# Designs tried in a protein design chat: miniprotein binders against q56419. Part 38

Target 1, 326 residues: q56419
Amino acid sequence: MEGRTLEEVQEEVFKRHGVLVPKKELEDLAKALEEAGLLLTEKVEARLKEEEEKLKRERPMRLAGLSYPEGEREARAFLEAFRASYPGEGEEARVLLMPHLEPSRVPEVYGAALAALEKTPPPERIYLVGVAHRPLKEKAAALPVPFQTPFGPALPDLPALQALDALLPFELFNTPLAFREEHSLELPLFFLKGRFPEARVLPLLVARRSPELGEALKVVLRDFPGLLVLAVDLSHVGPRFGDTPLTRTLAEEARRRDLGFLERLAEGEPEAALAFLGANPTRIDGVEVVASLLPLLRERKGKVLAHRLDLEAPTLSAVGAGTLVL

## First folded at step 4 (miniprotein)

Design cp4
Fold by ESMFold2-Fast, scan of step 4:
Structure cp4 (fold): chain B 326 residues (1-326), chain A 92 residues (1-92)
Amino acid sequence: as target 1 above (326 residues)
Amino acid sequence: SEELIRELIEEAEKAYKAGRVDEAIEAYLKLAKLLARISELAVRLGDEELFRRAQEEAIKAYDRARELAEKAGDKELLEEIERRLEELREKA
């Protein structure tokens, strides 16, 4: 061996003997891949184990310095700038629907959410329901640890989380690694913690519709009242999401789809909102969350404060975002 | 995962023993695609060394598949392999 790479040895043999027999090269490649694969798998497993161990104690920030400032003073100024981007007044929220899209793309939508939080009495706890972007072992999951933010750690409401776990037919704390990188919780939490620094949180992810989650939450909310937040994005259109390039017609269709969905939720008719989406429910992240939380959304009337379809010009794609108070 | 890596290695060795050029090409392509995926995982983990090694081995696997496809006279497959190889080199 003595410092020679496999590639250098192969090249030397090739030059001396002409073309190598393909079967020998395949054998050499298989052996190299097996060794590299075993080493890679061992290192990946070690790093995932290290991360899982850390997640037993806390959930660190992943998007600080990227989607929001790391420092508390800078984070406060950033949050106030988002509030200022929305010229309207808020409404009190018992249930808040807000986006989890990159905030800088839809500042007025996050501003509308902040306006609603200004009109909302500080809750003792926030039920923050996001969308799983990684597989969960069950239909839903939670992580019962402090989530770091520039405003200090958002502390878990352990009694409420334990009460919820006890009512579910599956283990609620089932996939901690899914929370390692999850912007549908981290981005809304930045704004929620900035506005309600004393509130504890229940960080919840929905991967697939779980009616049992909604039923259990209805019971838990009776004993542990708090603010329910649905952190969901709306329409996804264009090549980035498996569709044709965005046109004015497709953009108008997406905007109408988003608003029709939100307006039906505002009327306290979540089943009608789901039905309105028709054959393309997967084009809106919120479908599985709304379908899971039906018992909490029925007969609650409210108001759509903001909506925007954000354009990603390089891919001719778009994502809808909105703020709804119930 | 460990099982997937072993299955792909076994498939490559089986194609080698059978002497089937088409099966050998497919085995190399599967190995290359797995290594490309592993390089993406390495980027997510921030592991520069794993990324570099996985990328290097993926390129080698595609080069082997390209050589075999060229000898087999499969022009459409050659075009596909060249496209994938260019995509990997752009990420490096």
Scores: ipSAE 0.000, ipTM 0.272, lowest interface PAE 11.6, mean pLDDT 80

Design cp5
Fold by ESMFold2-Fast, scan of step 4:
Parts: C-alpha cells; structure tokens; sequence
Structure cp5 (fold): chain B 326 residues (1-326), chain A 96 residues (1-96)
C-alpha cells in the first residue's frame, strides 16, 4: 500500500526536523490531506485500485506537454531539434546507455543517443531498463501493456516478457502502479519510439541489484534478439542529494567520475567500472542497473559519444548525463 | 541555523524558516521540494492532472525565490506551502 499513517508522518517529521508534532496537529493535517485527496483513505484506496485497473490496459503519457510535445508533428520537430544539437556522427549500438533526466537540460546528450539510433538497424524489440523511483515488491518489475507516446503506442513484446518471467525466481509483473509515473522509462521511450516506430518493447525497472535478472536476460536475448537500452543518469552531486554545495572542484570530480565509469564500460569491463566509483557508488543511479546486467555488458567494447554535468543552479546541485554505445 | 516546521489543521500548511548560511537554506529547499514531489506523485495516481502540474511548477518557483531572497536579505526566509481546494500555493518572504 502507498500512503502514510499518522504515526509514519510523525516519525518522518521528527527524523527530518527534530520536532515532535502534537497528535492533534497530526490529526488536523491528516484530515486536511484527506479532504484534499492526498491521504490513503477508503476513497483514495478505491481511486488507486481504479488506476491500477487502467494500467492493465495501457500506460498513458504523463509528461506530454511538460517534457515533450503532445502532438505527433510537434514531437517530430522536437526530436529532430535534439538530433541537431549533437554535431557528431553516431555509432551502431547493440547496447545503448542514455539518460532519463529532463531532456531540455542536456539536449546534446539525447542528440548523441539519436545519432547512435540512426546508425543502428531497426530492432524487432527494445529491452528498455530504467530505474525505479518508487518501491517495487521485488528487485525488478515489468509492465506488459502498450505505452502511449506522441508517435503512437509502443507495444509490449509479450512472448519475450513471458520468457523472461518464466526464468526469474520472482513474479516479473509485480508492481503495476510503479509504472504510472516513471520518467526513467517514459523519457527514453519518447526518443526510441520516434526512431523505431515498429519495435516492440520490454519496459523493465530495477530497484535493487538483481543478478538473476541479468542472467535471465542473457538467455532471453539469445532467443529474442534486440536492442538493450540502459536508461540511467550519472553523478548526483550537491545538497539535493545529501552533499555539500557544488564547487568547481566537486564538479570536476563528478565529471571525472562519470567519464571514468563510462570509459570502463566502453572497454567491456563493467566490474572495473563499478569498482572505479570507490566509496560513492550510490551517487550514480545507474549502479544498480549496471550491477544487475553484468553478464550483458562484459567484453563489449564501444564508445562514449557525449557527456554533460548539468547544473541545477537553485540547489547548487548537478546531475551527470551521458551517451554510451556498446 | 535550524529548520522549524509548523503544521496547521485547516489545509496543508507547512512553514519552513531558513536562516544563516546558503547551505542551510538549500537543505530547507530540498526538504520542501521532496514533500511537493510526493504530493505531485499522489495527485497523478489519483488522476488530478492539474494538481500534478501546479505542484511541480510551484516547487521550482519556490527554489528560485527563496534563494534570491536569502542572497538579498542575508537573514531569515519564511516558506509557506498551502494546499486548498486542490490548488498548491507557495509563498516565500523575508522575515523581519
């Protein structure tokens, strides 16, 4: 269940601010949140159940009109503008690492991904692996429904998803609601569907390291060949992520960390890439994805096409983004 | 500096007081933005598209305004969040 009890709200406020909130104030807050439809009550629970039922049929767009245009023609122009932001040529990809942060902040990085897709033969299917931003019941999950895009629905590869489910020690289709709001899948999918309109997709989320997922995917990819896409962001630096405010030195360290990580992946050495991060592997949200997919990344050589550390000026924080082809 | 949160029971009203150094102000912003992100997540799950959009836009505005005020006043900044009738409102002002 998603929601917070009065006791959980009290504990969180105390932990974050060292303030013990009187029970009456918490009761008043809970009532106000319920009246605004923000707490898990019978009404809210019924609405969440309705949303979960809708997700059995399709996954609607959530970021259309916000992160990308709703209309097909406007979406096409938007995508071509991103391609134009990258002055280089792409390389053919069998594995593509691309970001999932707000595209407008790193247009040249998404442009590099588009360049790689131009050089890649159209795949029959795309294994799209993102990062869960909400709890999953298991280490990983998938949603076997059409995902809406401005270019039409991205259809699920049901046979490949069923083959994957059969090989895993847990139920793959375990947390539908985690997919309702998931930019690590929606934003890359916009670009992938724009370039490969006929490709089916396996939309996968990783919450925690799952070596069994990588082992199962290696088997499934043999029978169901396709493009593997890791939709991950790189360094997360600054107060927004529990660090000190960004300085020139910390920004340079983050860039070196990102590039060292990507370069080791490009040499086909994913274990070395993880080890290179040292004491701060959690600063790169792609760590759990890479750690899960080790069998698919070993001995694949490739090239880093682009990298950028994007500054979030209001928070003195930054997020790294890169495009890597293997 | 310390961050104090006061809650009132006639709507979701969260008041965050920020004083002192820029890093403490930024930490207060992050706590506020995390709460607003959670509200927008819940709004989407409930099918309230307008609340989702407003919560995200207001969170971004709150970051910019509070930082600007802190840099100019070099003092305390008060941030108040209200959710009333499905509308998210964020006010940022200098404290005297």
Amino acid sequence: as target 1 above (326 residues)
Amino acid sequence: GEVEITVEGDGVRVTVRVSGRVDEAIEAYLKLAKLLARISELAVRLGDEELFRRAQEEAIKAYDRARELLEKTKGEVEIEVRVEDGVVRIRVRARE
Scores: ipSAE 0.000, ipTM 0.147, lowest interface PAE 17.2, mean pLDDT 76

Design cp6
Fold by OpenDDE base, second read of step 5:
Structure cp6 (fold): chain B 326 residues (1-326), chain A 108 residues (1-108)
Amino acid sequence: as target 1 above (326 residues)
Amino acid sequence: GSEDLIRELAQAIREALELAKQVAEHLKAGRVDEAIEAYLKLAKLLARISELAVRLGDEELFRRAQELAIKAYDAAREALEKTKGDPEAEELLREIEELIEKAEELLR
């Protein structure tokens, strides 16, 4: 500014263009921002408290109309379309590993899970073990309430949940708010409830490896038999996850790790599967779940039904998904 | 030139005021997620206002806009941490943390 004050330039711009940068508008903005910030905090806290109180009674759908249809008729058509996306036949599952990724990204992988469920006798209960994408107070948690689905509520198996809690060295019924938005349970549960409408569910989350969970579940499964479902994704690579944009080399490494992990699980060697990953440089999501469930996965042979590394083009990132039966 | 910067600054302040109103409207209507998104946009716009202030040599405006941007980012971070725990929310949280760090570095 060649010898002129900012105020002189502002006055000149106002005279020429009718535009003033009013200091008063900035003060009004500061006040409005402060009021909005306080109100934001209050409203967030009030919402969380209300949601926590609701979660004592039921877990509502959060992804209905987004990831899957809300209406039952449309939801049944959705299941049929996903099943049709997998051209193969399934196998009977005692343990099912399936994704929790957005269904539209990996339809044939969910289709493979549905194919396996077609060959599986209707279980009395489903142990649904997801990944906690939020911190838990303990290593694992459960929510002992009905989960809403387009097919009606998935009812909890309270006796089995209580038996599990009694065998754990920590309170199983912790961190109810972690279940509110947890897609790792909601998305698989849609498919499971659609196929097995009468099955009760044990919705479980794992944040950190808990050997105690696997040992406790092994005991509980003797008295309360059911289908075990691991709702886990595989590799997470690319810029969203701290890597460079997806390259052929990075994709090949992600696939190698995903398939190498799944194949060792299919051979009944879960410890070898974990050891194969080492430091898990491609960030396989299901590691803590598998590490918690070792007693239930040992010596069980099975088959990999599907695998996909799905590109998210806007971020040049990719996520691995697979379906395994044991 | 300086005239274009002043026009851009004036427009940015007007947009920020409108966003602040939208945040309040969303919150009053119970649209918390939309309010958080609008609040994050407002924080980014405040950071832009601070950058424009530096280019114009207005240190007072720079400091005030930067302080407000940090405060807005912190509020958005806290809201997201409490309300969202999906991978998309984690990405937004990382973005906010980077923006806060950058904003704090500019005030030193």
Scores: ipSAE 0.136, ipTM 0.638, lowest interface PAE 2.0, mean pLDDT 88
Fold by ESMFold2-Fast, scan of step 4:
Structure cp6 (fold): chain B 326 residues (1-326), chain A 108 residues (1-108)
Amino acid sequence: as target 1 above (326 residues)
Amino acid sequence: GSEDLIRELAQAIREALELAKQVAEHLKAGRVDEAIEAYLKLAKLLARISELAVRLGDEELFRRAQELAIKAYDAAREALEKTKGDPEAEELLREIEELIEKAEELLR
């Protein structure tokens, strides 16, 4: 039955079953499918090109009205409510580790970050390092445009970004579309812009460990001093992440690994923090960021301000979140 | 009986034509997300057409419909990866995979 036409197929059906399937309808369907496929490809390519062009000018809010309020007054009240959720005082930070998990899930952890920001003198710029949730063309990327927030646009530090790009063995501005929907930058940026409205930002994403990024950042930070922010979540455990359902033992192991990792970073020993995790069995997503930024984390002592393991009850899974100042 | 299956096949082909028109309409109007969803529904219906064809003993119609279903599925999946994620589209992708597997199993 090789090389048979639709016409031959219809004749065969008639011979076997005594009924002809409508020949014209089958031919029209085949034609419509070819035309639809070509139009789909054309329209998808046009949309991606248009979205990429828009990202050359600005990065709009994606989570306004969902994770935080759209209006400035409401956003300010929301931010202050998170600060109020943390009963302690902050510590001054040269390096801040904070989560990018949905803020309503871990309000005390974001409150601790806000407390640290209140104790920190206003930086001229913030190096905001998040985790890529979409593929990057290189190990790391940045987007050199204003990021919209309810507190006004967070402006890029173009001279510092250009200095960084010049020191890297790859093009830094390599994947604009990866920034279109990236909560690991947008959620921390909401809190950072609320506290430091005048600070410029370097929005950076890490997909895989890049020691060259850490070495380049160490050079850039000397000439362009600022606050370094690692926007990372900690353990990811349970069926949602490929484990068995959350048990007391698994939750205790995740908490132990989160705290052991953070405490070793607080002692200025980032290599010891990575070695403590080993193969990273509870899937701390901060591993690739810490491994990239080793030169910036060594010999800096600090304090863990907060830690929570947040339960996602419907899936019996959990995500760890913490605030660390160095 | 086979007459009932032939009527179901004819109806599925007519429904597929209507879905193909909906895909084209959405694309011309710039509604890319709706077009992808309609295209996935079209791919699902093509997989059903291939199942009906093999039940009627027409292996050639089965193979042609199955090939078109797989091509439509792959094109829609690639479009989804390049655009927004859609939970409804993910369920349609799973249903199409199940229908393709079921139709292949009928050949055994």
Scores: ipSAE 0.176, ipTM 0.680, lowest interface PAE 3.8, mean pLDDT 85

Design cp7
Fold by ESMFold2-Fast, scan of step 4:
Structure cp7 (fold): chain B 326 residues (1-326), chain A 108 residues (1-108)
Amino acid sequence: as target 1 above (326 residues)
Amino acid sequence: SPEEELLKEAEELLKKAEELAEKGDPADLILELEQAIAEAEELALQVEEHLKAGRVDAAIEAYLKLAKALARISELAVRLGDEELFRRAQEEAIKAYDRARELLEKTK
């Protein structure tokens, strides 16, 4: 049978809700749902076109009032609280790896990132590389508009973005809607803009490994020097991610995999870091980012400032987060 | 304003329709469909350009890529419950594949 008949739908409703729905009412409901589906498609398409048009001018905040405060004063206090959660002094960064996980879950990890930014001279621009959580038309994309924050808009570095676009074998500005709801850029940007209010940004998303992006970025960074930020979360373990409930042994293994990955990056050996994960599998959403940026990570030594495996009740699951300076 | 009331009504309708639709986020599916359609459209233009220029091998490759893109549209149509789009996309995918085969046979 190719799909459900109305009789099968009637039987299922009776089994689940104890009600026998007449066939005509099911037919009328199916027609109403079809019409609602057409209206949904029309309304969704119209709404997406409106959002796409707005994205030609600016990228609005989506997580203000949820993951961080809306007001500038409250946002400043919030940021200072995160810095205070990390007791260390940080290290200067030319490359910073930081998480994009909900900040309240790992405040000390974001605090370590803030400590590193305090030791880093203010960059003229920030190359902010996140992970695409929605499909992109190409392997990577950028959005060349101001990104709103509680600290004011983070302005795009248009000359550097245009230089990058010219060096790529695909259109860089290819999927604006993918940036509408993207926490891997918005959450790190909150902290980066708070620390470096004058810096311009190149907001970049990676969906699949793009060696051509890394090669092009190496050239652009030569002409337009700045801070490279990789917004990457680490191990994803437990039932929420299709794994068995977290045990002490599995948590220890996840910590070892995370630290083994970060330490190899800190040694300037990003290929070894990727190979290590291949031999010791874990679900890291930033693997494609690291694989794309190999030319920028090789032979750069640094330090792991913080690492945490955040436990998420009630699912007995965990997500790893870390701060690495290179 | 009247425009603000229309937007609010559109959002209410969207929420109700989402509650009725149990298979995935319609916005995500529409975005994927738009991406697949854009890819297929571009590949169709490439096919036409290659054929006009006499680039038969490039036209064959473009037809095969077009068939794959149309197959993706077909899959998305099923998930959206659009039977007409499903049938049309599947028919066009088969047609593109068949044209690639015909050109390949002719060049032997």
Scores: ipSAE 0.000, ipTM 0.088, lowest interface PAE 18.4, mean pLDDT 82

Design fa1
Fold by ESMFold2-Fast, scan of step 4:
Structure fa1 (fold): chain B 326 residues (1-326), chain A 84 residues (1-84)
Amino acid sequence: as target 1 above (326 residues)
Amino acid sequence: GSEDLIRELEQAIREAEELAKQVEEHLKAGRVDEAIEAYYKLALLLAEISWLAVRLGDEELFRRALEEAFKAYERADELLEKTK
């Protein structure tokens, strides 16, 4: 294996697309973007460098005092309240799908996740896979540092992360700044750390379909067994998401779409789950995560414990959330 | 083909230039909410430019556009904090 040059990248593009890309034109476009006069201050640059340096050591809480309590005692009471919101018992999970939207909006769905975690033996490590809400340099990324929580720091599983990095065709630890504000990891982690305080974590973000990630994870899980958690939301409907205002019909369609997707995953048929989804009228967040993790989801049967379509009346919008155990 | 990608990239850069001007105009006029919205739109577009750049084999433009996207997000967040 050798390093890649711009000329080698252009040759690969030519092989795949049949045309060499003019280097001069790309350089001119880069200069044009720079000359566009993007509002960029020395203060902003210094702050980003400072934040990136901090993220090499730890990932601080961002949503403490907003989405969950800062204090450990208050955080424990908060978890108990969420568990109480779900009237059922859980099922043991080897794979858990849970949401990452604001917990107070779907307490019974997080309660179902907590019920499943109560039935699950404490794992040595948790593979926590969220959705990137900021750009990544690669299709996926991880941050190998302690993540702060009200229950203490969630420590990274460095040997498992290094094993994963070694199997990937790209650098796994590629975009630290993308983890600075990432609720798809922080919110599920609050619940996971509260239930499994001794478990180490592999905090993973998916920006685009990465079959390489799923294949590598299947290998790593053999040597480093643990709980796989998919932190994904379901349907996004309404003007807040660039769609038409929510109607009863659209809400019913979104609920059926979410449940059809989850039930096919519960049958161990993730390709069928993806095929069940169409382009319209509802969008499901987390499709890229499921598509990346196909090798880990096939032939794994389970149960949908909870589902809710949370309505945001002021914007006539909704977000679907569910808990699935496999 | 790559000609289509180059044209799409050119269009995206022109749109980014226009959004940057809109941000400046909104800030000058004291329209902070509109400036925040324009910064978020600019950040998303810069992320798209970074992806188009890597597809065209331009690692330098990719890195630069990605860096500018994060800076735009930071500017939006900074302005949002000031409006509290």
Scores: ipSAE 0.000, ipTM 0.265, lowest interface PAE 16.0, mean pLDDT 81

Design fa2
Fold by ESMFold2-Fast, scan of step 4:
Structure fa2 (fold): chain B 326 residues (1-326), chain A 84 residues (1-84)
Amino acid sequence: as target 1 above (326 residues)
Amino acid sequence: GSEDLIRELEQAIREAEELAKQVEEHLKAGRVDEAIEAYWKLAELLALISYLAVRLGDEELFRRAFEEALKAWDRAEELLEKTK
């Protein structure tokens, strides 16, 4: 997604629609946006303000009827089918790492997360940390409104969010529009709300490394204890992500990097996990989240419950997914 | 001018929203062939939206619309394979 080159974008447009967008035009546009700052048309600005106003009240479902069932009964059966896809038992989690890619592609991995949640006492609140797929004004953001789910609204923990905001050197509620269509929060939240219907939520997005977020969260968690969830995908490999077509060697490299990263986190060594990846050549999604949350992950030992590399055959690409309990 | 591009973008967005609803209706009704055709049309409109976004300087809309276009193409191909 973020790793796609201009040449790849031009090639894909040409293949699907026979239109070649000039590289120079895209480069000139990017430079103009960078130099002038973003100027929007009156109509675009009006629409963005309208969407932003709606997000002050609630965050509606976007993936209901697509990634999960809209009705509560059907959603419950769907969730239980995912649990059944994992043959193992879970372990109690204080920190849970789970994926946010399309659930039906890695049912055993989501099933492992559900198994862990079954062994975990119901938390009063969940700190749900996802990855920003849209630009944020700051390194991290939150949206303090109810998030709709088939199991009813996941209510924000307003006192905990306010405590967090007070400790940060930036405004926490800085980019509401980034939450309008954010699957890294919506998809894990479906499973979390289904298992813990009474828990309040802190929906957090990380765009760039924020050590100040980790330090603030460590303080807030002492006063407002809860379950910490890192909703991150692992390696991204293949042409869709800027590589050559998926080979056995590239797939094995991705699996090795995913597992080495998770295993070091399971030993309570998050700095070692980051160092193991080096330049992150297979593009593990969780790097910025882990780097932000170091104070919460050190000295915390656990277990990798599941790992899969999901093959997307039409594009010869793959995305890694895992479940880790700490 | 920019006003013409904005008008074209607004129309394309409205058409894409209608096609997305049609896809959902066809899938719920088991009309697989109609769903495939609607996904292809949706992908084409999303690609147009991404192109118009580039022309208007909206890099975020460009990335989002183009990603959704690729997803729509992929879903059409998946459905087509299931029917053969």
Scores: ipSAE 0.000, ipTM 0.133, lowest interface PAE 19.8, mean pLDDT 82

Design fa3
Fold by ESMFold2-Fast, scan of step 4:
Structure fa3 (fold): chain B 326 residues (1-326), chain A 84 residues (1-84)
Amino acid sequence: as target 1 above (326 residues)
Amino acid sequence: GSEDLIRELEQAIREAEELAKQVEEHLKAGRVDEAIEAYFKLAYLLLDISELAVRLGDEELFRRAWEEALKALERAYELLEKTK
């Protein structure tokens, strides 16, 4: 159907990916699909409603033991090892752009973020803006509960969150389930909580550009000053992301796009940064975050501290990561 | 827009569930050729789901759908080899 024969489908997948997967039975596939939320069964729907109720009380760690250590001592050593991986000095940050991909893939980039945090006075609160990897009911969302970390719970800044909600034309606390498994908040929060254990947080997700969010945040930041953190990854290239296999030319193009984007942000020109990405801005998941936060990024000059394109050779794919201080 | 992509994703997930059921039914009935065809259709649809996940910024859904697509593809090739 859809005009493709079985042989054409086989040839296309082989040409694009050339990968053979471990042997599995249909039952294993169905279980994995159900666990991933791909099968919209009554069982999956019931479990999601149960998890939504739990998220009214707290947000538990999901990546502890996988992306960072579960124990406080091990977590502290892990964080300091990332700082040590960056040979440079930090700069004071009023706005910090940092990645949210697997930290072990780009330790020097997270190290640069930690260096910036060392030079930054401890904020009373952190506005942590990540990218929604699950659909949101509205353009943006927040979850006003403690987020568990190995360094203790990161407490929500309820007065600041309520002030933000009051200024928005939509309900801010609209999609609790989107926060259940959200690495764009959990991974940066690990590092931020390790450095600023007393800071309260505003955990924010952007799914689509929301100029209203940027305008509201500009107002709230005057009454509730704090550190603004944009937790965004840069270029996504290769078969893992629906592209053709990574070539040297594609990798060089991705590096150029990442650096051109970051350098324009560093000049206080976020509109120019977005324009520089051209007709394919969705390659960089930070585009919707930057577009939403324009009022907070304009005329704010800074410095790119680090950039890496993480090459995943087995999949011929890559993800860009950077640290920018404004 | 993203709302249209979400609807497309929901439809693709429903179709994937139906294809997974068809694979199981064909395998139980000994209809190996039909099972192979259904496995490839499932793999193709899972790749479409992974592409929709990329467009929606859902990296975890992408990773899982992609992994399951490759598993379905391997299973289809294994069955195809046995029928030679």
Scores: ipSAE 0.000, ipTM 0.214, lowest interface PAE 16.2, mean pLDDT 81

Design fa4
Fold by ESMFold2-Fast, scan of step 4:
Structure fa4 (fold): chain B 326 residues (1-326), chain A 84 residues (1-84)
Amino acid sequence: as target 1 above (326 residues)
Amino acid sequence: GSEDLIRELEQAIREAEELAKQVEEHLKAGRVDEAIEAYEKLAWLLAYISLLAVRLGDEELFRRAYEEAIKAFRRAEELLEKTK
């Protein structure tokens, strides 16, 4: 379930309806029905058009009350608790790599990102690059509307978005519905808006490597300077991701893979970072984003502030998360 | 892409409507075993529709399809108990 796990869906259903459907039964039913067929009713098509029309005005919060508090005061206290979870000081960032997985799973990693933002002068705009968890019509997309947060709406930088669109060989605003539920943008944005309430945002999704996006962004950043944020998770290991159950040895391997990748990025060598991952770079969530943004990452040195491999106990799986400043 | 998921959802809903009709026809004709089989297929298809709704970000459609899937599953169980 792209963007949501079966456990998250089960919990949401239980909270709303008081019914818990066993994961295996849902999986078995879904598999039996994969051949079941394809075509949209008048009502469903109308509903999707209504949702798309709403997205022309604003992008509402989807994870408020779940991943972060809805109220501004509660959200502020929550954000400060994450900062307190990281004992170190930050470094100034021109480029920030931070995670987008559930924040409560890796509070020290988000705390490191907050520490970096404390040392960073407030940017006029943030280029927020996440990973598409739903299909895009093109390799990348953006949504040029206000994104709601508990700290108020994060306003789009329309001139910079239009400049980017003009430089690309495809329409940038190509898949609005992909943004309706997209945690790789919503979760980092909660932290970014909390720290830089006046900054405008370019919310960007990458589905597949787009060298033309990186080249265009290099040009746009020259004319519209701002903070570049790569909102990416690292290693995905275990049965939830089509791999063997996590062991201590596999966890150590994943940590070494994550750190080797991040350290090469910190050396200003993104091609070497991609090469380090070997024959299957897709094991790290951020690979397509890094591969797309090569022109922006070359020769930019920095520091790894934090890294964590978080265990998802029910599935014996793990997701790596890190904070890197460049 | 997203358009492919939309087509997939539309066809799944049409198939669910046809299965619901088949259930009704089997029940009216006293064909209980065939009705149970059709209800099980309907329950699975409704569960699949709920998963497609999650992928498309439609929480309301997810809720409705999921509720109907649970109903269909329970009705299949009820019919099976009556025939044992």
Scores: ipSAE 0.000, ipTM 0.200, lowest interface PAE 13.9, mean pLDDT 81

